# Designs tried in a protein design chat: VH-VL binders against Apolipoprotein N-acyltransferase (lnt). Part 30

Target 1, 229 residues: Apolipoprotein N-acyltransferase (lnt), of Prochlorococcus marinus subsp. pastoris (q7v0g7r236to464)
Amino acid sequence: WQTNMPTREKTNFKNQFINDKLISAQKIALSNDAKLLITPEGTLNNNFNLNFKSKIRMLAGGFRNSKNGLRSSLLGYQIGDKTYSSFIDKHRLVPLGEKIPGFLNIFSRGLSAVGGIQPGSDSRFFKWKFTQPLAIAICYEITDGFKIRNAVKSGAELIISAANLDPYPRKLHYQFLSLARVRSIENKKDNIIISNTGPSGLISEEGKIIKLFDPNTEQNDVVNPNFSI
Short names: E, the ipSAE of ESMFold2; O, the ipSAE of ESMFold2 at other seeds; V2, 0.75 times the mean of E and O plus 0.25 times the DockQ between their complexes.

## First folded at step 10 (VH-VL)

Design y3 (from r1 with heavy chain D102E, light chain S30R; framework fv_flanvotumab; at its last look DockQ between E and O 0.06; V2 from the best seeds 0.00; counts 0 for: pae E 13.0 > 2, placed apart)
Fold by ESMFold2 at other seeds, look of step 10:
Structure y3 (fold): chain C 229 residues (1-229), chain A 121 residues (1-121), chain B 108 residues (1-108)
Amino acid sequence: as target 1 above (229 residues)
Amino acid sequence: QVQLVQSGSELKKPGASVKISCKASGYTFTSYSMNWVRQAPGQGLESMGWINTYTGEPTYAQGFTGRFVFSMDTSVSTAYLQISSLKAEDTAIYYCAREPLEWGSDYFDYWGQGTLVTVSS
Amino acid sequence: EIVLTQSPATLSLSPGERATLSCRASQSIRSYLAWYQQKPGQAPRLLIYDASNRATGIPARFSGSGSGTDFTLTISSLEPEDFAVYYCQQSYNFPPYTFGQGTKLEIK
């Protein structure tokens, strides 16, 4: 599900509105025989619960409380869940001995506007019960090619790139897409991109853009990635 | 025919434990959540929480975290409610109830017959 | 926590009369409300879900209406078997889903 909600205004929506949209998205996904619903980074508020039992496996961008603080995460909902049962936390980039590229300088300003976020584990390998292993990149994590490669070496069969690019200029949206293409090429894996106001779609293992949704529109659609070596 | 059949009435002393069973039949057990509802004598209904029968993960209502444990055995399509350190205030009828996969509000379309647990000194 | 308040606590009517039972929520629950009937010594029975949808096998004389905070269960012409306790339940938020305290419908 590609949402079209400005980052500053998404916190003004009632949880009921998000629940209604998720019901609609799950109905569309099931009517098209989809096996997994993915939503962009930051879609769900802290302590969010569904007001229905999930009918499909869902990886939803959102926030969770952890022992040591708030995390930005992809939250895993199994069939029958009203609260997430698994997660992978966004990990901050911690380059040692290197300058931060100008591209990341712009991202760091946007990232710092989200208060209370704590870094999670640095592994991008996500093995979730009842699904094939995944490599997960949340927003700027797509810049860390070594972490994605390590997840693929560990058995990940698909790359999922989730982002909220609303606070960033269009030029950075193109850079995000270009990096996602590079990750697909170097790892020989398809890459599903899901963003709120930026690019969403499917990139092949050869780096070809198979499908790209129109940015700045709310859309639901089904893609069939190639699970190949 | 969807049926939920609960274990029989229990008479217990304070401090003991009880384990109530709820055997499901007539539908795919792992496709519906199983809820537990308490009704104290002469009182209304009180939701205790549910177990996700697909994952085995329980969710407890406030006030039911601790002495109350939901579990299940998928191989026999049975959900369980265990109450430890029984108190006189635990005297009640305990119902299991199924939540449908239908869209919209969650509600309890099929109920077990109830299990009376009496705790007396 | 969402509190459901049912009124009246007791309603005394004769067969053939129309019954109107009220349920008020402490905050908006949209249409996420169900009605149950419980006869003595029996488990509750689902009557209405999503505020207005009749459950399978429930006679047409039962109907539900309302949204937001005010909900009504109507029995258009009472039958002898309709004298029981009726509960409303919200499923808008958890934990916990909450029930009203009940309305006893008794024969006059």
Scores: ipSAE 0.007, ipTM 0.533, lowest interface PAE 8.7, mean pLDDT 77
Fold by ESMFold2, look of step 10:
Structure y3 (fold): chain C 229 residues (1-229), chain A 121 residues (1-121), chain B 108 residues (1-108)
Amino acid sequence: as target 1 above (229 residues)
Amino acid sequence: QVQLVQSGSELKKPGASVKISCKASGYTFTSYSMNWVRQAPGQGLESMGWINTYTGEPTYAQGFTGRFVFSMDTSVSTAYLQISSLKAEDTAIYYCAREPLEWGSDYFDYWGQGTLVTVSS
Amino acid sequence: EIVLTQSPATLSLSPGERATLSCRASQSIRSYLAWYQQKPGQAPRLLIYDASNRATGIPARFSGSGSGTDFTLTISSLEPEDFAVYYCQQSYNFPPYTFGQGTKLEIK
């Protein structure tokens, strides 16, 4: 699901609006026989609950409370869930800063360590009992090729890149896409990109852009990566 | 072999409580949601809601949010329906029915035999 | 709430005949429809899911068809054990799942 919800407007979305959009997205996914619904970084509010029983397995970008504070995460919902049952937290946080002078700091490791993360959370390997193993990059975690490569060596069969790129210049959108292509090539794995206002689509293990959706529009679509289930 | 075995019929007075059990066997209990369906005498089927057996979270249809409680014990693969403050209109057969949590099915593929609850003064 | 309307309310036929049962939804439910059989004193049994797929162990004489708002359950040659009440159920919009009011198939 490619959302078109600017970051500054996400605090104004009510839970019922998000639920209505998710119901529509799940109906579209079911009508196309999709096995997994993926939403961008930050799609769900903190402590979000569905007002319906999920009909599809979903990895949704959102937030969760931990003992060490708020986390940006991909949250796993099983069929029948109203609350998530699995998660992987963002390890590399992109600091707030000026859009142009700060883009080099966006790729810096020193500022992305803000906030608490769980033990082993710097691993991008996500094993969830309802999917094959995944390599997860939230936002500019795609810049850490070592961690993605380690997840693939651990058995990940697909790369998921989730982002909210609204606060960043379009040249960083293109850089994000380029980095996702490199990760696909160097690891020989398909990469699904899902972003709010930036590029979304499917990149092959050869780095070919198989499908790329129109940026800055809301869109739902089904892609079929090389993904064994 | 998949089986859902419910507890026996209950005869209760108004104001009492009842707890119906649904014991599952022949499959992985946490891979299927457990639904509860009511059928009043001579009437059709009415979905009451379900419990997600993996998370333990119940979901109730409107009209079943007060006196009806879904629960479970995964160690014995059993789901429960408790009805408190019984009324005469609660007289019905109550079925448990499993729904796959696995991708590809949103239908009740196996049902318990039903538990008749009769509420009379 | 999506309303499912079954017709006819009662269908009287003899063994060996073809039965055709209808289920109409108040709005499109695409193919998210199931059919159940309930014999007197017994629990319902799943016959058809996703409008046209037979459940495990269901004889080939049972078939389902339709999409959108109009759905049909067909029993190609009735057997004595097929005389029962049949319910359709939608899973497109929930909670709650909804059932049709039933069609009673009885022996002439």
Scores: ipSAE 0.006, ipTM 0.438, lowest interface PAE 13.0, mean pLDDT 75
ESMFold2 (binder alone), look of step 10: mean pLDDT 92; pTM 0.940

## First folded at step 11 (VH-VL)

Design y4 (from r1 with heavy chain S31Y Y110S; framework fv_flanvotumab; at its last look DockQ between E and O 0.01; V2 from the best seeds 0.00; counts 0 for: pae O 17.8 > 2, placed apart)
Fold by ESMFold2 at other seeds, look of step 11:
Structure y4 (fold): chain C 229 residues (1-229), chain A 121 residues (1-121), chain B 108 residues (1-108)
Amino acid sequence: as target 1 above (229 residues)
Amino acid sequence: QVQLVQSGSELKKPGASVKISCKASGYTFTYYSMNWVRQAPGQGLESMGWINTYTGEPTYAQGFTGRFVFSMDTSVSTAYLQISSLKAEDTAIYYCAREPLDWGSDYFDSWGQGTLVTVSS
Amino acid sequence: EIVLTQSPATLSLSPGERATLSCRASQSISSYLAWYQQKPGQAPRLLIYDASNRATGIPARFSGSGSGTDFTLTISSLEPEDFAVYYCQQSYNFPPYTFGQGTKLEIK
């Protein structure tokens, strides 16, 4: 593996603006020998298409149309793709426990406001050809340690936690970071965190914050840091 | 009471196939991975890998990626080990063992009674 | 993969004596080590998990200790039913989980 360069974007931007930012992000990623570009939950609009062929493997947060409605997903673009070729959908979770009883309630209010997002499969294991297996948590899925543990036991080498925290208070941003650290510790795996208005960075398998970028303002741009570990 | 009950001993000729069952009871089947462990005559324990009973995805240890197939049927809480193209060296006792999928637990807390597979011409 | 080396290969003792069984890992595995007992014709039985925690129903004479690379199973006063083969198992790095080669505890 090479260092991944996370990208943050505010949802609901026009497609041309998003394409321009992605072109810039991919150029920077390639110049720094990155193997995978990752963007936050909700970066790509529904029916989004690249106006260029992807130069790098990319997991982009976005929306896709399914037969039962709109899905929130991480969308996989292989080199040469203009449309995604793989995906993992956000899934509705059963509450983790009483210690954080209001946490899922806050996320549920946000979900109901997004126009009928349909739940995906339970599995958080994601494998592309020629890439290392990944454990994926989208937003509130980080609260379900059972599903992340399952993905790691199935061979996932890295945890990726993607979120759109824009509709939520700063206190929930810190809870998200704390849960991501717990998942790294309990599973003995690094965790890459990508969020649009919250924490983004790298958590070690021991729970140590290796890198943490400050959140953007309400208007987020694509950020393409070069990480070395 | 947690129980893992395996199918009975098998006597097979080289080149044949065998399918060992492991029926679970007394717990929620999908909350525990099902591991398979081999013990050849006079030898120690060798982990073959497991099936994630929540996702259905098998994971195989090195050396068990060809002729060995893990599967399951959650409707009857049963895990299966299939061995194809049997060789004399496959003669062993095969155990199923459950492992919690909850965080912080990676040990085998319940074992089946074992199934002896004998491969002889 | 992580190799676990148990010593001694065979330990001959009488009932009432203290038994000390060793397990060494090829790299640090923190405390992710379990101990199992196996009697002839039977499946293994979990004794100790996380290096030092006694499993449910295991008598107090069994104890585990160690961290990192060196681990010990101690049986403070041997009973006749304790004569068996003992295996250690790591869960730090998988696949695969690995077992030690075993220590046979036999009656002198």
Scores: ipSAE 0.000, ipTM 0.420, lowest interface PAE 17.8, mean pLDDT 75
Fold by ESMFold2, look of step 11:
Structure y4 (fold): chain C 229 residues (1-229), chain A 121 residues (1-121), chain B 108 residues (1-108)
Amino acid sequence: as target 1 above (229 residues)
Amino acid sequence: QVQLVQSGSELKKPGASVKISCKASGYTFTYYSMNWVRQAPGQGLESMGWINTYTGEPTYAQGFTGRFVFSMDTSVSTAYLQISSLKAEDTAIYYCAREPLDWGSDYFDSWGQGTLVTVSS
Amino acid sequence: EIVLTQSPATLSLSPGERATLSCRASQSISSYLAWYQQKPGQAPRLLIYDASNRATGIPARFSGSGSGTDFTLTISSLEPEDFAVYYCQQSYNFPPYTFGQGTKLEIK
């Protein structure tokens, strides 16, 4: 078959684009004295490497290979890293083609893996060298208040909610924001929300929206969460 | 003035170990990664990997994940390469090279003078 | 792994001539290429980074060009001190960074 084109060239083009965006984002973050850069779920490709050494701590949505298959993860880059040095995997994956009404019931019947992305650990507690402990929710994981509360009880001082909501209708985007507010209130922790096409910003421990970015645009801005004792 | 000074040449027998030092001066050691590059006699340059001097975490190229260990001591701005269970094919000049924290591509703007390790029975 | 192929293996020229050294990558590496000069008994010296940027202290007779897969180092008018081995190096995909096999530039 004559149309065989190198898959590596298409992958390399995508990686160049992502690296250019990350360089721009880190420059903006540094010009505003940010301490941590967070990117949405699915920002980085599988086997992605930075073309530069990270100049800021970064928690980036992406994918990683494990011995049991491909994982959707939040990947941790320390200053000076070109590859991630820490990670937390998404636990329960949303099935392809899922419509809203039966969404949560699918998980009660034990259906967890759809396609080539494997589920990760149940725990949402993330302790990372040189940062305070975090509670992590990737996409629909924000619906599991029990796991977020367990992470807070284990010592997490801030909630990070990362998502790519582009495949989903706007009603689900509002539900995501509402759930993030509830998690902040019930745990008395600030919640940083990072999404690609949905809501992004800072929710206070009282559930108030401190900052909300304009959806559907590439935006970088600095927020100052309140770390609770 | 950026300077990388490596330890002196070594003559070793097979099975021995060697630890090469690379002392940095003229810049903040923890802001830049330290790379190791091997050059066998009459051959070209081969990247062995690097150590992230901020975290202390090494990254090794394929083929260098066993007997080769990168380490550092930030208090004296020094990176180390340790080679254990030396073999005759480990005979080479070993360079340390600083990688600046520039945007875009990575390159080695400062090199140590090289350390010749000779392994003979 | 990205393979860099340098040509020619040996280039014999006289002082005052123009030298053209080639480096070809096995896949696109954008502009993530550096050039080094190495004289016998010495460490490599950085000449060019990002395909076309001259490193500090490098004479203007050295220039680099190219992007994607094909790269060229040009020395516009050879000086006696320019006869050495030249290496290209990619930093697009790692580990490992990859070096070419070298081009020996020697006096005719």
Scores: ipSAE 0.007, ipTM 0.568, lowest interface PAE 9.2, mean pLDDT 78
ESMFold2 (binder alone), look of step 11: mean pLDDT 91; pTM 0.934

Design y5 (from r1 with heavy chain G104Y S105G Y110S; framework fv_flanvotumab; at its last look DockQ between E and O 0.82; V2 from the best seeds 0.00; counts 0 for: pae E 5.8 > 2)
Fold by ESMFold2 at other seeds, look of step 13:
Structure y5 (fold): chain C 229 residues (1-229), chain A 121 residues (1-121), chain B 108 residues (1-108)
Amino acid sequence: as target 1 above (229 residues)
Amino acid sequence: QVQLVQSGSELKKPGASVKISCKASGYTFTSYSMNWVRQAPGQGLESMGWINTYTGEPTYAQGFTGRFVFSMDTSVSTAYLQISSLKAEDTAIYYCAREPLDWYGDYFDSWGQGTLVTVSS
Amino acid sequence: EIVLTQSPATLSLSPGERATLSCRASQSISSYLAWYQQKPGQAPRLLIYDASNRATGIPARFSGSGSGTDFTLTISSLEPEDFAVYYCQQSYNFPPYTFGQGTKLEIK
């Protein structure tokens, strides 16, 4: 699901709006016999609960409270879940002693300015009950090719790249797409890209853009990636 | 066609444990959540939580996160409620109830006959 | 926690009369409300779900209405078997899902 919702202040009526949108997205996914619904980074607010039990497996961008603080995560909902049962936390990895290119530094500074988010595990491998293993990149994590390669070497069959690019210039949106293509080519894996206001679609293991949806529109669509190893 | 048959009533001493069964028939067990509802003598209904029969993961309402354990055995289409360290205040009728996956809320379309648990010294 | 307040606590009516039972939520629950009937010695029976939909096998004399915070169960013409306790139940958020305290409908 490519939303097109600007970043907003938290409110209780915002959670109801998100629930209604998730119901609509799941109805569309089920009508197209989709196996997995994926939403962009930050789709769910902190302390968010579904008002319904999920009817499809869903990886939703959101936040969770952990013992060590607030995490930005992809949250896994199995069929019948009202609260997430699995997760993979966004991890902020800064290579020791390396200089970050200027455009990535701007991207990183924007994310670093959001207080209250704690880094999670640095592994990008995600094994989830009833699905194939995945390699996950949340937002700028797509820049860490080594972590994605390690997840693929560990058995990941598909790359999922999720982001909320609303706070960033359009030029960074295209850079996100370019990095996602590189990750697909170097690892020979399909890559599903889901972003709020940026590019969303399917990139083949050869780097070919199979589908790319218009930015800045709310869209739900089904793609059929190839699982390969 | 849909039936939920619970185990028989139990008389227990404080500190003991009880395990109530709820055997389902007439439908696909893993397609409906199984809920547990308590009704103390002379009182109304109180939701205890549910078990996701697709994943096997329980979810407990506030106040039921300690001595109460939901479990299931999919091979015999049976859900279980175990109560440990029984107290006199646990005296109640315990119902299992089936819940369809609906877009707008959780409701219980079929109920077991109830299991009376009496705790007295 | 969402509190459901039912009124009246007891309603005394004769067969053939119209019954109106109210359920008020402490905050908006949209349409996430169900109604149950419980006769003495029996398990509850679902009457209405999603505020206004009759469950399978429920006679047409039962109807539900309302949204947000105020909900009503109406029995258009009471039959002898309708004298029981009625509960409303919300499922807007979890946990806990809550039931109202009940309305006893008794024969006058």
Scores: ipSAE 0.212, ipTM 0.659, lowest interface PAE 5.0, mean pLDDT 79
Fold by ESMFold2, look of step 13:
Formats: C-alpha cells, sequence, structure tokens
Structure y5 (fold): chain C 229 residues (1-229), chain A 121 residues (1-121), chain B 108 residues (1-108)
C-alpha cells in the first residue's frame, strides 16, 4: 500500500479517513489472496486503533506510547486485532568511526524534526506468530547494512523497508532506492519497499528492480517476494 | 446454526474461584472473537473484554484486569471465563457473545444463555 | 471512555403507535452503534448494527438512524411482544465497548 498524501496533510485528517483507507486496502489485499499488508512509515496516528478487526496480517507504520515516550514503529496486527499485538521500533543510527555520508545527515535533520520520539532497540530482526522472520528498516535504518545483515544471519527471510520520504528531496529518494538494492544484493534477499511519496516496490535478491510503482499515485498491489528456502 | 451454550449457575463463597464455559457450535470457532459481558442483578450490560480466538490473546476492559481470566480450548470450540478471589460484588449473570468480522463496527450477533454466579457467605 | 446516554428512561405507548428511542454519545462514534433488545430472563438480541442495518430475522418495523453523536431506534408500529429494555452499544473506541443504560419500553 502506497499513499500519496503528504506528511503534513496526514496530521489534518481524522482517524475515520485512515480507517476507511485501511478497509479499502484490506479488501483489495483479500481479493488478491495477499498474506501480509504493509503500509508506509507514519501512516497511523498516535494511539491509533482500528475501528474494525483486521482481516489480514498487517504491518503498519505508526506510533506507540512506551514507558520512555512516543516511538515511531511498524505495528503488527494479527487477524482479529483492533490494536497491534507486536511491533518493531525505529532506532537512531550511531555511526562508528566512519565518515558520515550526507545521506545520513539529511535523515538526522528529519529525525530531529519529529519532536518527542524516543529511540527503540537497534535490532532489525522481527519475528511474530504465523509469519516468516523479517529484517525491518524504517527510513534511515536502510543505511545500516550491518544491522540488516545481522537480522538476515538470525534467520530473516525478507527485507522490508518502510519510509516517509515526503519532507525530503528527490535526490534522497534515489539514494534510498539505491541503498535498498545494495541491501538486497549483499544479503541475497528480496526487499519490499513501502514509502509515502517515494519509491515503493520489490527489489530482487540480485538487486534487480522487479516492480516499481509511480510515487504520485496511491496504489495497492500484491508482490511475491522470493524467500531463501 | 450458531449456538453458544454456557455452563450452569454457580453458588460460591467469597474467596473461591469459578470457571464458566461457553461452547460454540455452528461456525468456525477460531474465525470470530468471543466477548464476555456482565449484568449485575437489575442492572445494565457491561463489557468485560474479549479473546481473539485466532491467536488466543485476551483483551480486558478497564476494571477487569487481575482476577478475571479469559481462555479457550479450540479442540472443543469452547471459551472460558475464570474469576478468582470471588467477591460479593461479582454476583451477576455472565454472558458470552460472538463478534463477527465486520468492516464498520463491532457488534454481538449471538449470545449465550447466561450463567448466574452468586457469591454469598 | 465514551458514554452513551439513552432517553427516555421509560417509554409508555400503546400497540400500533410509533416508538422513538434516543442514544447520545459523549463524542463522535461515526456509525459504530448497535441496538439490542432484552426481555426479562433472556439474553440480549441484536436488532441493528452499524447504526442502520437490521440484523437477520429482525422485523422491518425496526429501523435505526443517525451518525456522529445522535442515534435513534424507531419502531414504526408497536406490537405486544416489543415490551422490553433496549440498549445501545458503541464499538468506536477499544475496550471497554460501552452500553447505554437502557430504555424500558412499556406497552399499555
Amino acid sequence: as target 1 above (229 residues)
Amino acid sequence: QVQLVQSGSELKKPGASVKISCKASGYTFTSYSMNWVRQAPGQGLESMGWINTYTGEPTYAQGFTGRFVFSMDTSVSTAYLQISSLKAEDTAIYYCAREPLDWYGDYFDSWGQGTLVTVSS
Amino acid sequence: EIVLTQSPATLSLSPGERATLSCRASQSISSYLAWYQQKPGQAPRLLIYDASNRATGIPARFSGSGSGTDFTLTISSLEPEDFAVYYCQQSYNFPPYTFGQGTKLEIK
């Protein structure tokens, strides 16, 4: 699921709008026998709950309140859930001894613009009931190849890269895509990219762009990634 | 035909425990949530929470965390409500209610007959 | 928590008359409102879901309307068996889903 709604406009819409869009997306996913619905970073508002019980497994970008404050997360909804039952939190990069690319500096400015967000754990391995293990990268996390590699070494069979690239220039969108291709090549894993206004699609384990959706069009589509069997 | 059959009435002393069963038939048990609703004598309805029969994960309404436990046994299509450390205020009729998956709201389309739990010394 | 206030508390009408039962929510709940009928000694029975949809097997004389904060259950022509307590229930917020306090419909 790819949304063309700018980040600022999302804060002006009511939860009803988001719920209606999620219902439409789930209906489309079910009609295509999809196993998992993925939405971009920041799709759900703070303390969001579905107005319906989810009919498909869904990883949705959103926020959660933790003991240490608000966190940006991918939130896992199992079939029958109205609130998420699992999550993986976005974390801040801590560059070590290496030259910091301008790409990271851009993400750092975006991160600082989101007031009150607390960092989560630095592990990118995600396993929950009834799904295969995943390697998760939220926005700037795609730049940390070692954490993604560690998740794959831990058994992750697919890379999922979720982002909201609306506030960032198009040059960054191309850099994001390029990094996703590198992660796919170096780990020999497919990478599903879901972004708000940037690239969304499927990158093969060889780094080939299997499918890339127009960033200016709201789209719901099914992709069949290759798992390492 | 959808049917929810609950266990019979219980008379208990304060401090005891009770486990109420709700056996479902006529549909796929794991495809619909099971809710528990309390009705004190002469009072209205109060939602206690529900169990996701697909995952087995319970969700409790505020005020029902602690002494109230939802569980299930999918092999016999049965949901359970256990109340421990019973208090006199727990005297009520307890209903199980099935919740269909609907896109625009949650509602209880099938109810058990109710189980009266009486707590007295 | 969302509070549902039903009015009137008691409604006394004769068979053949039109009954109008009100349910007001403390905040908008869109159309996520259901109506139930409960007769003495019986479990509740679903009448209306999603504010206006009749449940299977419910007579056409029952209808629901409203959205946002104000909802109405209408019984177009009362029959003797309609003597009961009626509850509204919201499902917009996560637990607890709340019920109204009930409206007792008395048929003379």
Scores: ipSAE 0.108, ipTM 0.627, lowest interface PAE 5.8, mean pLDDT 77
ESMFold2, look of step 11: ipSAE 0.103; ipTM 0.629
ESMFold2 (binder alone), look of step 11: mean pLDDT 91; pTM 0.936
ESMFold2 at other seeds, look of step 11: ipSAE 0.091; ipTM 0.642
ESMFold2 (binder alone), look of step 13: mean pLDDT 91; pTM 0.935

